# Designs tried in a protein design chat: VHH binders against Rho GTPase-activating protein gacQ (gacQ). Part 4

Target 1, 189 residues: Rho GTPase-activating protein gacQ (gacQ), of Dictyostelium discoideum (Social amoeba) (q54sl6r67to255)
Amino acid sequence: GSLPFLFEEELPTILVQTIDYLQLFGLQTPGIFRENGSLASIQSYRSLYDNDKPVNFPPHEAHVVASLLKAYLRELKVPLCTFEHYDMFIACESIADEKVKVELLKKVIAHLPPFNRKVMKYIFSFLQKVVENSNVNKMTPDALSIVFLPTILRPQANTDLEILQFTVEDSKSTKTLMSSILLNYDEIF

## First folded at step 21 (VHH; from w1 with D31S)

Design w4
Fold by ESMFold2, last read:
Structure w4 (fold): chain B 189 residues (1-189), chain A 126 residues (1-126)
Amino acid sequence: as target 1 above (189 residues)
Amino acid sequence: EVQLVESGGGLVQPGGSLRLSCAASGFNFESSYAIHWVRRAPGKGEELVARIYPYSGSTYYADSVKGRFTISADISKNTAYLQMNSLRVEDTAVYYCARGYDEIYGDSTYSIFDHWGQGTLVTVSS
């Protein structure tokens, strides 16, 4: 007879809830994603999500919610851009011709697992709104590249210190990757 | 090119005061960057002293300097300041101005710096 719903992977609750909050309350917040919220609050919310407990963010917590989103992405066992595609993303940074760089980025992103690409599209659509408000929130595409890219792109590592070391080293060589994606969102996605 | 130029160091008696300046060029303080003061005492590693995000006024102070030091920024002059009061011998160090931001990894906060000044020597001695 009839088939059940054609399913697609659902976006994680924490991703949707943090982005919904930030779309409403965070776009005008100076230094969003650059300044940290309270570490204690972030860990408390992480515990609630890890135990599948209800979360309701109080008013005026944009820095906490932004920090929580970054922590969620940073702590995925496999980063959003995957380990497999890491070298391809890094290679895009060395391309001087922006048009060629964007064409390669489009191809690399198209080869990500479909769910990862769906999540990237969702996140970057939101980050465009952050950039659109950069006159108030001070977060230019380059500023976002510096602080947000390490949450989604990293090599494999065995310790937190190794992760931090690679993040610092890679940020020096990949500081414009996200800005290229953000400024060319419609072409890439 | 981003440049940070410190000034205001010198010799001072214990209990005295100094004001350090960090003049920035190649970027402006309305940006989302933080300005840090970092010191290196003789034979010791680097210690973060204080940090300000000029656009928001958000500050941080190391426990060793709380209540004695004040970090501030003047956006119109593109300059950050460290007012150091009640100076002690252990405050003797080369003080560097650094641009960057603070980030949380795991259960700890780390400071990440992309540009440093040349440093200015503060000597607290009788």
Scores: ipSAE 0.554, ipTM 0.801, lowest interface PAE 2.0, mean pLDDT 87
Fold by ESMFold2, last read:
Structure w4 (fold): chain B 189 residues (1-189), chain A 126 residues (1-126)
Amino acid sequence: as target 1 above (189 residues)
Amino acid sequence: EVQLVESGGGLVQPGGSLRLSCAASGFNFESSYAIHWVRRAPGKGEELVARIYPYSGSTYYADSVKGRFTISADISKNTAYLQMNSLRVEDTAVYYCARGYDEIYGDSTYSIFDHWGQGTLVTVSS
């Protein structure tokens, strides 16, 4: 029959396909995850995934694929970091001592639902490869923290207007959570 | 600290040209940041005019200026430029240089800024 919880054993198809593509074609792309692909192309691919159609990304579409990955994560009904743990992640942001911050981040991430932690580990492993290529793509840990964090961490909101307002408010200050996780990946995961 | 300093504004006749400069300090154009030109006409809100990612060279232009304005950057001088040709009276505004990036949310693209210059006045008049 029906397989409830089917995502607990395997990664979502869109996640795997976008990351596979970006590992081949996106690691050397200037501004990957900060620059956008064509909105029309992104929407076309979203429609294909929504209708369970095959998706084949042509060469040199790294910005479209990166934008699609961010849109997928941003539009999850429950963000990857969950609403329940939002306040704990925000509290980590305020810790000045990096060693203490990393220790707390490790504990908060360990308390995420196991599937969420698995997906985070997968995504951040890939983002480390992006950072390893930052001499070419110019996406430092701080740059990724700014543009990627809002896709996985947000407070609970009831309308798209509220979500946009929180995203804009967060973008007015440097966020260090993702950079702390990326720079300390082996300790945290 | 990040600073953006605009220059090149002034009074020009319709049909004329101006070049605006945005000299940046506190960060390097060899980065993933974008430089935007945003204008505010008297009594009007802000309008994104053009945007460049200096390192990749990727550009964007508002429909109102496409074909007339050209944005560019010189990485070695850490300076962005807005070449404004075929100027019209409706181009009269204070032009600001702003650092940030563009983000897609839902069905729209938004510009997010973390630093602004002081602005330079462009007046297009008889």
Scores: ipSAE 0.675, ipTM 0.866, lowest interface PAE 1.4, mean pLDDT 88
Fold by ESMFold2, look of step 23:
Structure w4 (fold): chain B 189 residues (1-189), chain A 126 residues (1-126)
Amino acid sequence: as target 1 above (189 residues)
Amino acid sequence: EVQLVESGGGLVQPGGSLRLSCAASGFNFESSYAIHWVRRAPGKGEELVARIYPYSGSTYYADSVKGRFTISADISKNTAYLQMNSLRVEDTAVYYCARGYDEIYGDSTYSIFDHWGQGTLVTVSS
């Protein structure tokens, strides 16, 4: 299965619907974005979206909806941060001076295709709310960096297994990129 | 800084029981991390045995141990446990405690680990 963008000037329906749901029902959910929903439920919703069928999420499915959002982003043929800009984002990770790192992040994000930047702004606005509720959901910026960043930033790969192998390799190092974006959201966007 | 220390392994007869402990330091179980028990039998690869997210209480068990093993966590002691009942010779392995989480890629679930304990040997033999 594929979950393509529908139209460049409008946010994809799946993106809006999943984030709307999670803003209402997911902010207080322990381990949101880290714990998985059932694979069968995720596949059922993917099929509905792929066939342009109406989707209505029942209450108490926050883990399924969060998993669906991550799957959507992970399975884009070109990741949100693009392959072209991958090395530039990784270079930002190594910058010790936070002010310089944020300035470079702003520039790299500004050079993304305009639609990608719009989607990033939308997603990170929502993720700020997840972090604001971390005392209950336990999803700190660092925790989100581990589980969410791989869905939007990855090197060129040919299979889901290769993407997983990259994610496993990167889990051995601290990633601050998402924290820097979240804490400096207004400056960057 | 993150450390996982297993204990409770040993020699036991078929049908017997053991309780493994995994004492954690450098992070709190009041977090979104999972604790896994992974075993490696002699000359074989790794098998995920069980996993718990201590804060939410969510658990997973491999089919090979379901109904016989129980994973649990004591948040106040920052310790996870694996109660192993009705042990079989096939359960003989080094048992490792690992921190991480489970993730879905495509049609499969994978466990991703960032810290491992040293392991504790469980031998089930007459």
Scores: ipSAE 0.671, ipTM 0.856, lowest interface PAE 1.3, mean pLDDT 89
Fold by ESMFold2, fold request of step 25:
Structure w4 (fold): chain B 189 residues (1-189), chain A 126 residues (1-126)
Amino acid sequence: as target 1 above (189 residues)
Amino acid sequence: EVQLVESGGGLVQPGGSLRLSCAASGFNFESSYAIHWVRRAPGKGEELVARIYPYSGSTYYADSVKGRFTISADISKNTAYLQMNSLRVEDTAVYYCARGYDEIYGDSTYSIFDHWGQGTLVTVSS
């Protein structure tokens, strides 16, 4: 018989631990993912994960944990959406017909490496819960498009300042891309 | 259309006080955006002075103004304020209000702005 986990790879520990924490303690936090936690705390946790040391988040650290998740995704050597598919994701934003846009998004995401697609599905499932609580946390799909999308979708660049410059310029042309994915999650994933 | 309008600048003596206002339209402070005060002194680049997230109340101050300046917001008036006390000659600058947010890249925090006001001149001189 089939083994349910033989063909699956485990999600990264940092991803699971940060999302588990945020599901319990972060969904009602004003400005989650837009406001930052303490840089010193974020760097301290990064060091623990980098050295395979145990991490336990105390209560009331939602901004630190959200910042840590964004830093993890932003600092992947190859972004979650990959450099290869960057232009295809950007092209989806320019499509005026929402049904056609969603159909193309589904195809682009299906062509990602299987592990990347699995991670995207996991993250976007969680982000739906953030949006469900936007009446309190004030993080609408559009707000998440601005602050979260750059952590997973970026062009090739060599410095943090280059990445920041592209993020600002691209955010005006990718304002609603995450909204389209979140609103059509079941069709896309 | 998002607009930010600064007011309250002027000429003051050293040790005096001023209160700057930033009236916003086209969006509500009951949101996750931040309001920043940025200043540009003659011959110098831009310096972030203070920042507030009006909905959460979270604030930041540059070391050069900490203890002397207070940023605040009134959600019902959709207006942010910068109370400037114990003014010094080096506080002379054009003060701009800007909407955006702060983000961490690597080991540094950067402010990202999508809308700016016109600026208001503060001159501190005898």
Scores: ipSAE 0.678, ipTM 0.864, lowest interface PAE 1.4, mean pLDDT 88
Fold by ESMFold2, last read:
Structure w4 (fold): chain B 189 residues (1-189), chain A 126 residues (1-126)
Amino acid sequence: as target 1 above (189 residues)
Amino acid sequence: EVQLVESGGGLVQPGGSLRLSCAASGFNFESSYAIHWVRRAPGKGEELVARIYPYSGSTYYADSVKGRFTISADISKNTAYLQMNSLRVEDTAVYYCARGYDEIYGDSTYSIFDHWGQGTLVTVSS
């Protein structure tokens, strides 16, 4: 299930627990965030979180945990980057001057609700570690732009198939956004 | 530019074997991409046959081919293979190699493709 964000909320438990796990067990996992864990396991953990039950991830479930994190972000009622700012994020890709692109990205992110910006900062700090290990895990910024960016940046849609269709179309328009944010993390956040 | 070139199709008797190859260029198998074999039988839509993530070695097989077909990859040759044993008439199809990945949306898994080969015809007939 999805929960709305509220101003000044604590970081969601599922976000902290999945990222903590992945920092310990997922950074060297080939294809992390690209390959999927078992759908049955993912849904089982989702049920536990939805019912406020304790969750303890056993070893060797990095793909399940990564899939769960993506599912959590994708299913928020309002995406992390918000619907309101969607077009501006997409437009940043078309800016050829990287310096101008980064300045605009900084401004767009600064105008997100403060809690969303806090969560973005937390997630991208972790994603830098994923990219730092790309020689082993093979997850470059380009790979993450295809499989991770759509979980936080999407237009309004009515079905998962519509979301998938927009994601495929928009991946051609967002090729460098992950790289620009990751390479300029300290300036942007 | 990414290219996928299939080869190895042909005419074979029921019970026979055939090996398909998919030679890739424009990207390396030492990556997080998957290679899929997809077939289109006469008068039918597309069916995912098998998928491999060459770097991790992770594989998937459709129930219709489990135990008979084996997908593999040779990273040094940037080539994927589909070994097809115990062939049946219903395996008759054009077989395509496709690059992409599998993704979970809701309660379903979808295969997403960004590049396709031109296909190779496999005919299983007495």
Scores: ipSAE 0.674, ipTM 0.864, lowest interface PAE 1.4, mean pLDDT 88
Fold by OpenDDE, look of step 23:
Structure w4 (fold): chain B 189 residues (1-189), chain A 126 residues (1-126)
Amino acid sequence: as target 1 above (189 residues)
Amino acid sequence: EVQLVESGGGLVQPGGSLRLSCAASGFNFESSYAIHWVRRAPGKGEELVARIYPYSGSTYYADSVKGRFTISADISKNTAYLQMNSLRVEDTAVYYCARGYDEIYGDSTYSIFDHWGQGTLVTVSS
């Protein structure tokens, strides 16, 4: 009996296109992921993607595209780092020994849904490039922990206000996770 | 420890000018954080007045202060400023400096703050 070809779920188009664009035009942009682009532009692009319309980014919209990527990730019903695994990620932060921390992170990430893990691997590969260009774009792992990590790692919340509050708290409690994952990318993924 | 200390508040007549300062310590303005000026008028809620990302100089102004107020930052001094011109009675408030950044949620932009100053009182009265 032919084993049903588990159709590998394709990466979302918005994810692929935004990251491809940012690899070309975002890596050298100061403040990428720090500054928001035009809200109107972001919403316009979001609408296009929601309606499966073709999207073309002009070369001068790195902040818009970066914000679009963050918005997409944030608006997922379940964050990339699932609610179920949130506490485990937070627990990793409290580990002083880096080797132990990395081992635990590896395990936690391995337990994510396969698609989530795939997406995370894809995103963090890109984020490594962002950090490599930190001399120009000013985005260090610590900076990404503040402005990007909350888009993929957050506790379950019922209101936007709660999400905002948790974001502030998480910024304090997850300072090293981004760095640990990025610096040990090959081992973790 | 992160600290923000406001100064420059006082009594001024309508049409007058004041310059507020926010001296920051415990972090570098070259970080990912923005500096915000937020004011609270008597009996009113908090209002975002202006915001700057010091590293880029990118600024935001509330409609109520556009054309009158100017936010700036001196990275070398780790200090942010709010130049307030053409002051009005309705500008009377305690002005706070806050560290944070702006983020988009849905169809709105929110300011996320993790540290506040103690505030400085600005009174505009004839």
Scores: ipSAE 0.726, ipTM 0.865, lowest interface PAE 0.7, mean pLDDT 93

Design w4
Fold by OpenDDE, last read:
Structure w4 (fold): chain B 189 residues (1-189), chain A 126 residues (1-126)
Amino acid sequence: as target 1 above (189 residues)
Amino acid sequence: EVQLVESGGGLVQPGGSLRLSCAASGFNFESSYAIHWVRRAPGKGEELVARIYPYSGSTYYADSVKGRFTISADISKNTAYLQMNSLRVEDTAVYYCARGYDEIYGDSTYSIFDHWGQGTLVTVSS
């Protein structure tokens, strides 16, 4: 269930299947990515993926699937945006000029490992659809910056508790990044 | 500016009831945020009591209050409530409402808060 090596060309199955499901059943779900699914269900599905067993999501488990996606991303040994690029992303937040901010974001994202960039592009394409339905699902860019962005952008940590602490602290330091990336998706990717 | 204001605390005898209110401003209950009730008893740490996502009505209760406490929210008033029945001496605490959400890390669920009220004192004593 981990992110494949740099030479891997195919997107992880768990990523493709969860996002495909959420595009069908999650976009109109209030609180998607904010409200958690059952931990037991998440762990059950994770086990299936880890053992290369077929997974079929029923249509009423949007919160579980969304939580599964977040958990998968969060539990990567190296976050999607990588530890070495973390400071650069945070530095982007401090830029007042949006044009300059976007240019720097573009540059930082371009310097990510090619596969990470590919995965990020794939995820953010989906997140655009999530935001388009924010009137129903409540997931504004600001909301996603709080509940989703920390799953792919975080400083190096050794424990879940540390990750939690950083998530709380970073919520203040990454307030506009999600919006900037989503609104300038075509330019950045 | 986000603000939370608790009210309804007071002195009550064991077996009695109280209803706490949390009036929120600076944000809308139609958003994805949850409202939590957290209490701090004298000499003890913070304890999550209950949580509600107002937009969906999804609730959580600590085992210590299940069957006795009910959390609710009125979106039109942007106010959350905690109905406390069958109060016990061990329920004595300052009760805070907080804005935030629950998140899973590993095999545990954590509550993350970004705003707190000033708290309201609930004293249960014979």
Scores: ipSAE 0.869, ipTM 0.933, lowest interface PAE 0.5, mean pLDDT 93
Fold by OpenDDE, last read:
Structure w4 (fold): chain B 189 residues (1-189), chain A 126 residues (1-126)
Amino acid sequence: as target 1 above (189 residues)
Amino acid sequence: EVQLVESGGGLVQPGGSLRLSCAASGFNFESSYAIHWVRRAPGKGEELVARIYPYSGSTYYADSVKGRFTISADISKNTAYLQMNSLRVEDTAVYYCARGYDEIYGDSTYSIFDHWGQGTLVTVSS
């Protein structure tokens, strides 16, 4: 299946294929991860992955593929940054000293399930490339904190409305986490 | 500091036209943010009217204004516009511009805002 299992060693196909595509066609796309692709297209691709059907992305679908990646991550029953560790991530945001913050982030991430950590490492390696092209794609660490971070870090919620509410509230309070992780990638991972 | 200032509102007869402006400061329209026009009619809730990502020109319109309203942005002036034609009495509202973006949750799209203007009143009356 397209969803990660607790003891899986391999990265999910949807994750690998979307990121591979975005590395080729998304890095230079203005508004990548900010603008949404067609909902119908996203759902269509998701259905293909859910049914283990082969997927080939055509050119000029960066927004769709980016949205698909976000949707996949968001729709995980347990976010990549697990509910158990949510409060610790939030606590990191409140730390004024960057060195201390990074040390704590390193510890928190190290305590994630091994597969989650692996996936996170993989994703953030890609996000570093995204940020390197921020002059064109406009995805600064701050921007990614707003539009991407909530897909992997969120509190436990029962409704989409609750998730939205938390996203809006947390986006204001988690602005520096993305930057801290990306800028200290080698130290943290 | 991010600021949005609306202008161009006023009294107009049905069938008339108005052009609203949203002058933005404290951030660049070349950023990834969208500009939204949201209106609130007396005694009613907020309604998204239109949205534009200035850097790409990607636009969205509510069904209620499609074919009548046009949203645009001038990056060089850091200003967004709402051209309102064929105005109707039901278009009467305070019009706000807001900075934000749209996001998908489940099977629905939501608008998320972080800054609002003070609004400009548009009154359509005979």
Scores: ipSAE 0.863, ipTM 0.930, lowest interface PAE 0.5, mean pLDDT 93

